VH-VL binders against f4iux6r469to655. Designs and how they scored, part 12

Target 1, 187 residues: f4iux6r469to655
Amino acid sequence: RLLQRLPGCVSRDLIDQLTVEYCYLNSKTNRKKLVKALFNVPRTSLELLAYYSRMVATLASCMKDIPSMLVQMLEDEFNSLVHKKDQMNIETKIRNIRFIGELCKFKIVPAGLVFSCLKACLDEFTHHNIDVACNLLETCGRFLYRSPETTLRMTNMLDILMRLKNVKNLDPRQSTLVENAYYLCKP

## First folded at step 22 (VH-VL)

Design c4
Fold by ESMFold2 at other seeds, fold request of step 23:
Structure c4 (fold): chain C 187 residues (1-187), chain A 120 residues (1-120), chain B 112 residues (1-112)
Amino acid sequence: as target 1 above (187 residues)
Amino acid sequence: EVQLVQSGAEVKKPGASVKVSCKASGYTFTDYYIHWVRQAPGQGLEWIGWIDPYSGGTKYNEKFKGRATLTADTSTSTAYLELSSLRSEDTAVYYCARDRFEGSEWFDYWGQGTLVTVSS
Amino acid sequence: DIVMTQSPDSLAVSLGERATINCKSSQSVLYSSNNKNYLAWYQQKPGQPPKLLIYWASKRESGVPDRFSGSGSGTDFTLTISSLQAEDVAVYYCQQYWDTPTFGQGTKVEIK
């Protein structure tokens, strides 16, 4: 019943209220159910990812298994799908990578995981992986570029992205997508 | 809570068709592929194909192309395997399985299996 | 298709002793970009469907006892049961998910 309200939490106040109410249901079974519900966020509701990430961050200090389980599921999903060319549902991959990016901004996902995901997309610069990389950068790229400890790595990754754009003949949509992602990180 | 419940055992004659159902519950049916895997008596596991209930897309093992048809009914959360032109070597237990992630091709939940016996 | 070959076909092991099952793939299932081996292990008890034990070659599925472990990389993989229990009598299958799914022929484990 509380988990049915999760897709309706379209504001900071709504997700914070639900988070408080959920604290009274703290059992291992209930924590696993929450993680599954968060992971299965609707593909059509990407605006929820920031609010779900906020809930996870709020619960992280007292329910440490929630962030660890969710991050493991998201990483496993990324790695399962990064090379699969006959998985045609790009929206699933976009949901995955944007969730990773949002959690990075809330300091739940370490920057190292984000860079590993980005590296994998740049190593295999496929049609889907270009969109995935650009969505990751749009979500957390500027955050990592402005952070002193990650600025150099982000700069190097952005340079690689632009080099790949220049040597690979991208269609106009993806060329624009790469440029937009680049300049969003480095305005 | 995730469950895949399959239809009951069937006995068929060579040349007939069989349609096995797999009713899913406890999760959002359109969020995962359903795979079909068979196991002949005393033999190992053989992958048949998958269906994506979200798009209706399918992929088949080359061995079964032209004979196997995978479908899904999202209104009943049920996947189907139809196998035509049955031969005695098609005698097997047929399993449905959910992949762990949409398109990942490893399986976290399996149906109980459906024995299909093809004999004259 | 990637051919998966297991050895032995069957083995008998005394209660509490170590059981070792090998699996070899005809092609590497290691993805260098993420350093992951796309290999799973399943347990199938008599009259039951397969049950997932291990994925990424070495990662235990939730609820699987810690006596089960996976190791290996590239083309050569091992499932180890460190202290065999009576309920471990089953057939064990490896499966790769790098390309079109394929399974090993299975290894039957019995109590000696």
Scores: ipSAE 0.793, ipTM 0.906, lowest interface PAE 1.1, mean pLDDT 92
Fold by ESMFold2, fold request of step 23:
Structure c4 (fold): chain C 187 residues (1-187), chain A 120 residues (1-120), chain B 112 residues (1-112)
Amino acid sequence: as target 1 above (187 residues)
Amino acid sequence: EVQLVQSGAEVKKPGASVKVSCKASGYTFTDYYIHWVRQAPGQGLEWIGWIDPYSGGTKYNEKFKGRATLTADTSTSTAYLELSSLRSEDTAVYYCARDRFEGSEWFDYWGQGTLVTVSS
Amino acid sequence: DIVMTQSPDSLAVSLGERATINCKSSQSVLYSSNNKNYLAWYQQKPGQPPKLLIYWASKRESGVPDRFSGSGSGTDFTLTISSLQAEDVAVYYCQQYWDTPTFGQGTKVEIK
């Protein structure tokens, strides 16, 4: 019942209130239901991802399996789709990677997973993977660039991205997307 | 809970068509492909194709191309397999299955199966 | 299409003993970029639909008993049931999801 309110949590106050109420439902069945509801966020409602990530971060201290289950599902989704070139997948891939990026900013997704996702996109620099990489960078790239522990690796990844853009024949939309993502991270 | 409920058994003559339904519940129907897989008596599993209920896009196993038609009705959360020009070798249990992630092409939930018998 | 070949076609194992099923793909299903094998295993009991057991070649689906394990890489894969139980009598299928999905022909497991 509380899970029906998730799509309506379009503000910090709304998601925080729901999170407080959910703290009292600390059963294994309820935790699994929450994770599935969070994972199935509508593809058309990407603005919810930050709020859902905030909820997960708040619950992480009292319900450790919520973040671990959600991160495992997101990683499995990324790996299942990363090599698929079906045009119908791109919205799902964008939702997936932006959720990973939001969770990284809340310290729920480890930076290593973000770098693995980014590396996979750079290793096979396909039309889909360019959009996925740029969305990841737009979501958490500057956060990782400004963090001392990850600055060097992020810098190396950004350099590889720009070199790939310069040697590949990208259309103007994707060329601009790469440049925007780069300079958002490293102004 | 995720559930796929299929229509009942069918008996058809050669040359006829059959339409099998698969009603989904417990998840957002448009977030996952529905696949169709058949199993002839005493045989293994044979993939027929998938439909993306979100876009209406489809993909078919070449063996069935031209005879199989996959559709979906998002208002009822129901996917359909129509198989035309039926032959005796089309006698099988037909399953619908949900892929684990949209487009992943491996399956976490299956319908109960629909027996289609083609006999003259 | 990637052809999946299982061996043996049928296997009889004493209750409590180890059952081993092999699966070979005609092409590698290992993606070097993420080091994942795109292989799943299913169990199908009589009169029932298939049930997912294993994905990524070795990862157990939730609720699957620990006695089921998957191993292998590239083109050669194994499903192992470490201590066969009566409820494990079924046909087992491997399936690759690297490309257009294809299944092995199945391995029937029985109690001796």
Scores: ipSAE 0.696, ipTM 0.865, lowest interface PAE 1.5, mean pLDDT 91
Fold by ESMFold2, fold request of step 23:
Order: structure tokens, then C-alpha cells, then sequence
Structure c4 (fold): chain C 187 residues (1-187), chain A 120 residues (1-120), chain B 112 residues (1-112)
């Protein structure tokens, strides 16, 4: 019942209110249900990802298995799909990577995971992986570029991105997407 | 809880067609592919193909291309396998299975199986 | 298609002893970009559908007892049951998900 309200939490105040109410459901079964509900956010509702990430961050100190389970599911989803060229729905991959990026900004996903995802997309820089890499950068790239402990690694990744754009035969849409992602990180 | 419930056993003659159903519940049907896998008596598992209920897209094992047709009805959350030109070698238990992630091709939930017997 | 070959086809193991099942793929299922082996193990008890045990070659699915472990990389993989129990009598299948899914022929595990 409480989880049916998640899709309606379209503001900071709404997700914070639901988060407070949820704190009274501290059982293993209820925590698993919450993680599944968060993971199954509709692929058409990307605006919810920041609010869902906020809820996870708020609960992380007292319900440590919630962020752990969610991050593991998102990582497994990314790794399952990054190689699959006949997987038809880019929207699922975009939802996945934007959620990872939002959680990184809330300090739930470690930067190492973000760089691993980005590296995998750059290693096979074709098909959906181009769009996925760009969406990750648009979500958390500037955050990581501006953070002292990750600036060097992000700079190196951005350099690789631009080298790949220049040597690969990208169509104009993807070429523009790469340039936009780059300059969002290094304006 | 995620459940895949299949239609009952079928007995068919050679040359006929069979249509097996797989009704999904406990999750958003259009967020995952449904795969079909068969198992002949005393034999191992053989992948047939998948359907994406969201787009209607399909992929088939080359061995079944032309004889297998995968469809989905999103209004009833039901996937279907139709196998035509049946032979006695098609006698098997047919399973539907959900991939763990949309397009991942490893399976976290399986239907109970549907025995299809082809005999003259 | 990637051919998955299991050995042995059948094995009998005393209760409490170790059971070892091997699986070999005709091509590597290791993706160097993420260092993941795209390999799963399933258990199929008599009269039941397969049940997922292991994914990424070594990661146990939730609810799977810790006596089940997976190991190996590239083309050579092993499922180990460290202390065989009566309820572990089943056929075990490896399956690769690097490309078009293919299964090993199965290994029947029995109590000796």
C-alpha cells in the first residue's frame, strides 16, 4: 500500500514524507519489497529517479541493505545488457544508467562503479553503448569532474570519449550527443 | 510474487500445430522478455526463442525458425508459443521463462512446464 | 552457437561428501571489459522446472545454500556441492548467456 504512492512522489517534500512513513516498516520482507519497487520504476518516468535516489540516501544509514540490494540489481542489469546488440529497448538501458548516475550524486553508488560502466561502454563504443555513455555523463559527469578525488580519472575518460568520436563513424545524432555530453562535463 | 502459469498438457498428431500459453503475474509484463525452452523426455534443455512483449520483437533459435511463432497479449499478460508441422521428435515439456533483466538471456523464473506429446 | 559440454554425465556421491561438476564452453564467455563470465548454473529436481543457482559463474542466487559454489573462467567452469544432502539429488545444467543461450547436456547427481 505505501509503495503504491512512489510514482506520485514528484517533489522533494512528497518523497521525504513517504520516506518518513516508510521507516516504520523495518522488516527484511518490507525492505526487499521497497527495493523491487524502486528498481521497477517505469522506463517512461525518468523524472522520479532523483527522488527515488533521495529516498535511498535517506534510508541508507538505518537500512543499509536497501542501497546494497538496489545497487547490486542495477549493476547486474548493466552488465547483463552492455554486450547485447539484439536487445531492442534502449529506454531500459537509459533508465538503468541514469539511476546509477543519480545514486552516484547521492553518494550511494561509488564512483568506481560509474567508471566501470563508462569504461565498458567506451570499450565497445557502438550501438546503444554510445547513448548509454552519454546519458551517464549527462547525469553525473560534471559532479565527478568537479570532485577533486575523481577529476583526473573523469578527465581521462572524457579524452577517450572524444578520441573515439573522432575515429568511429558515428551518425550526426550520436556525434552531437557525444559533444553535448563532453561540454556538459567540461563547459 | 512473480508467477508464470502455463496451459495444460496437449496430445497432437504429426503435422498438426500446438499453441502453449504462459500467463505472467506479479510484475510488469512488458518490462521483461519471455523465453521458451523445451526438454525432450530424458534429455537436456533446448532454447527456442524469446519475445519482447513491449515491442513484439522476437528472436529464434535457428533450428526452430519457420516452425515456431512467439506472440504476446499485453492485455492478458500472456505469452504464446505456437509450433507447427509437429513431428514425434517434438514430444517434450515446453517451459516459459522470464529473463532476469530485459534481454539478459538468463532466467530467474520458470513456468511449471507443458507436456506436448506427438504421436500417431 | 557456443557449445556447452558438461562432465560427467552422471555421478554418485555419498551423503556429506563433495560433488564436482565441470562445464566447458566452445568459446570464451568472459567479457574482458567488465571481467564477468556470462555463465549460470541451474538445478532441476525430478518433476520440476529448472531453478537458478549461480550466475556470473560464481555468484549465488538469493536463497541458495552456501554449500553450492561456482568457479572457473573463460571456457572452464565448475559447480561444487561441498557437502551433498539428500535434497540435492537433481540434474544440474550450465548455461551461457554471452550470446544465443545454450545449455550443457546436464549432469545427474545421485546419492551413492
Amino acid sequence: as target 1 above (187 residues)
Amino acid sequence: EVQLVQSGAEVKKPGASVKVSCKASGYTFTDYYIHWVRQAPGQGLEWIGWIDPYSGGTKYNEKFKGRATLTADTSTSTAYLELSSLRSEDTAVYYCARDRFEGSEWFDYWGQGTLVTVSS
Amino acid sequence: DIVMTQSPDSLAVSLGERATINCKSSQSVLYSSNNKNYLAWYQQKPGQPPKLLIYWASKRESGVPDRFSGSGSGTDFTLTISSLQAEDVAVYYCQQYWDTPTFGQGTKVEIK
Scores: ipSAE 0.783, ipTM 0.900, lowest interface PAE 1.2, mean pLDDT 92
Fold by ESMFold2, fold request of step 23:
Structure c4 (fold): chain C 187 residues (1-187), chain A 120 residues (1-120), chain B 112 residues (1-112)
Amino acid sequence: as target 1 above (187 residues)
Amino acid sequence: EVQLVQSGAEVKKPGASVKVSCKASGYTFTDYYIHWVRQAPGQGLEWIGWIDPYSGGTKYNEKFKGRATLTADTSTSTAYLELSSLRSEDTAVYYCARDRFEGSEWFDYWGQGTLVTVSS
Amino acid sequence: DIVMTQSPDSLAVSLGERATINCKSSQSVLYSSNNKNYLAWYQQKPGQPPKLLIYWASKRESGVPDRFSGSGSGTDFTLTISSLQAEDVAVYYCQQYWDTPTFGQGTKVEIK
């Protein structure tokens, strides 16, 4: 079916072509199948997230349930895992938060959700949450910093991030990751 | 269609071991933990532990520590619970269940259950 | 471990009437950072495995009839069946997923 082509869409042209073809399959069952396929993006294929987000954005005006179902699944995944220290696979959390960040840049995820995720990671700034926060910022932090409506809130969050780096005993890798994320947002 | 299909009923003597299988289909086996939950006749649900098929990591309810062993075979998409040193109070239906998200510890799909009877 | 306690142990309700089940946790399952209660409800009909009804204390799983609703926060939670149907005869369990999973002892719902 067309959904088996999703992992092969490694360019803007490929995902746009598939998106056009998918428009002819507009039934509720097919929309649910698409959302499941998008959510199940391989954790080893993070480069696909921008292309998947592009497809969702293109379909959003005519298939409103696709973005709403996908965003709900991603939010539920984030909230289920944010405090779990014995969940071992950081790759799943990185996939989740990068997808949320990409969808934010395409105006599918509202900025409020991004700030809620970031706040949750900063509230307990340990373990995987440090890496998750930094990956979110690397994905959409500059976008939100340069957007007039969200500049102040993003600035405040970046100030909190740097304060936490200076107060917490981070290993060199995470300390560098925090600095890189900060300066990517505020060059 | 997500399915968890368990092995058949077992009858064991006290002191023996039992190994229950749970074959998964309809999803990527290594993307979710498999949990084990048991239910003694006429009683409630008791969580035993989980296995992460991707890493092989496990977590156990303290009550079963040292007696329960959770394993997974990714080539057959099958999880296993082995319970040793069986006692009469281990008589129960044993369920496998999939967590909703990898490590979330709440369950969207359950196996049909495997009755293990321990009697002298 | 977080101990989950349900009340009552059993409940008889006439068809079409309201059934109410309470669940208490020994410590809060509310995460203040996201304002989510890590609490699920399951239905188990005779001879069947449990089935997820509600998560986040109040969010209905897809395909669950809207007569099922969850409420409460922190340590005190309620499952309500607004108009009991014959097929709702089951045992109902609350389960927390804040930490190591634990279940309530169950509440049997029967038709009076």
Scores: ipSAE 0.776, ipTM 0.892, lowest interface PAE 1.1, mean pLDDT 92

Design c4
Fold by ESMFold2 at other seeds, fold request of step 23:
Structure c4 (fold): chain C 187 residues (1-187), chain A 120 residues (1-120), chain B 112 residues (1-112)
Amino acid sequence: as target 1 above (187 residues)
Amino acid sequence: EVQLVQSGAEVKKPGASVKVSCKASGYTFTDYYIHWVRQAPGQGLEWIGWIDPYSGGTKYNEKFKGRATLTADTSTSTAYLELSSLRSEDTAVYYCARDRFEGSEWFDYWGQGTLVTVSS
Amino acid sequence: DIVMTQSPDSLAVSLGERATINCKSSQSVLYSSNNKNYLAWYQQKPGQPPKLLIYWASKRESGVPDRFSGSGSGTDFTLTISSLQAEDVAVYYCQQYWDTPTFGQGTKVEIK
């Protein structure tokens, strides 16, 4: 019942209200159901990811297994798919990586995981991984660039990104996507 | 609770076709591929292929290309395996399985299996 | 295709003792980019479908008892049952998911 309201939480106030109501459902079964519902956010509703990440961050202090379960599922999804050329639905990979990026901004996903995902995409810088890397950067790249503890590593990763753009024969759309992601991080 | 329920056992003559169904429940059918794996009596597991219910895309083990057809009906959350030109060596239990993530090719839930017997 | 070879084909172990099953792949299933081994283990009891036990070579699936553990990397992998129980009698399969799915031929575990 409360979980069916998740797709309708299109504002900070709506997700905060639902989060408060959910605090009264603190059982292991209910926490697993919530994680599953958050993970299965519709591919067409990426605007919800920030609000879902806000809910996770709010619940993290009282329901510490929610962030750990969700992050593990997202990491497993990323690693399962990063090299699969037969996986056709890029929207699934975009949902995955943008959720990881949003959770990083809320301090739920550690920066180390974000850099691992980015490195994996740069190590195999092909069609889908180009889009995935750029979506990650668009989501949390500026945040990591502006954070003192991660600025140097983000700068190094951005340098690698631009080197790859220059040595790979990317089509105009891919090249523009890389440039846009770069300048969003480092305007 | 995720559940994959397959159609009942079939007995077929050589040269015939069989169509096995796999009805999914407890999750969003279009978020995961459905794989098919068979097991001849007393033998190991052999991957047949997958279908993506979202796009209708398929991939086949080369051994079955031309004889196996995978389809999905999103309105009934049901995947199908059709195997044509049956031979006695096609006698096996046929399983459907859900991949853990869309396209990951490892399996967290399996159907109960459908015995297909090909005998003259 | 990546060929998966298990050893032994059959194993008899006394109740409470350690069972060890080996799996070797014809090429590495380790992705150096993320340091993950794309290997799973399944248990299949008579008349039942396979059940996922282990993924990423060493990660236990939810609800799988602690006595099951996976180890190894690259091309050589091991499933260990630390204290064999009666309900562990089954055939065990390794499966790689780096490329097109392939399974080992299976290892039958019995009580001695």
Scores: ipSAE 0.781, ipTM 0.897, lowest interface PAE 1.1, mean pLDDT 92
Fold by ESMFold2 at other seeds, look of step 22:
Structure c4 (fold): chain C 187 residues (1-187), chain A 120 residues (1-120), chain B 112 residues (1-112)
Amino acid sequence: as target 1 above (187 residues)
Amino acid sequence: EVQLVQSGAEVKKPGASVKVSCKASGYTFTDYYIHWVRQAPGQGLEWIGWIDPYSGGTKYNEKFKGRATLTADTSTSTAYLELSSLRSEDTAVYYCARDRFEGSEWFDYWGQGTLVTVSS
Amino acid sequence: DIVMTQSPDSLAVSLGERATINCKSSQSVLYSSNNKNYLAWYQQKPGQPPKLLIYWASKRESGVPDRFSGSGSGTDFTLTISSLQAEDVAVYYCQQYWDTPTFGQGTKVEIK
């Protein structure tokens, strides 16, 4: 089964080889199975997200439902969890937002979704949302800051982030996380 | 492919306890919470609580706190509800259900239900 | 806890006619940050567990017939079965997932 090889694709060559092999399994059922396998990337293996995003980008021109299904699942996951303070495992939220950020860099997730996610975290800037916002910025913030069509919106969001840091009583870990995310996006 | 298979019906006397099992298959057990919901005969649905099999964390409906205990065994992909100090009002079908996303608290798959009858 | 109230408690509808079920929440389940209503609908046929029909108030789950539709926002929600079929005889529940899960008391739908 080719899908069991996904977690082992820790290089560009490995994911590209699997992507080529998978092209010969182009049915609706197989595309749904691939999307579910990509979505269920191990939360302890965040290094795989860029390679999974590369595979999606490679398949996007010929298999339009793969990116659309995956993005919808990630968006639904984000929205289901963004306000949940009882949720015990931040790793799921971090996996979710980093995957969204990686797909944004590959032009699969539109920047509008990223800004919507960031806005939601800034609107209630407490608890896990601080970490989620910072992880999103660490993943794709510089990309959006340097892109001419999104520079203004990203700059405004970074300004809001710093104002929130200054008015909220963040613990030292989160305060440092915000500063690191900010300066990764711009000097 | 996703299945939740529950243990069989039980008959108990007031004051006893019961432990209902829910075996999961067709997905990674630790990626989703398992919720427990009960339904008294001819009545609606009542949420009991959830367990996160990944962390072992739990949350309970206040009505059941102190009497309900949720556990999970990751080696067998099985969740358990134990309800103690049973009363006749605890007679119900008990369901396990999987949340759609870990912690989302809406449910895409349900077990078949386990009837627990409390009578004296 | 957010209290979910359904109306009517039971409904008899002729085959092929429209069935309409209302659900009200004691507080808004609309999150302004993402403009999503945290509201689901379930169908429970006799002798079966509940089955997810609708989430985000209006989004049909895969495999659910398009005669089922959800609408509403904030505190007021509606499940509509546009042309009732014999297989739709069931109890229908709304459920909010904004906070601690709570269900409506259920609406029994029968063929008249």
Scores: ipSAE 0.782, ipTM 0.898, lowest interface PAE 1.1, mean pLDDT 92

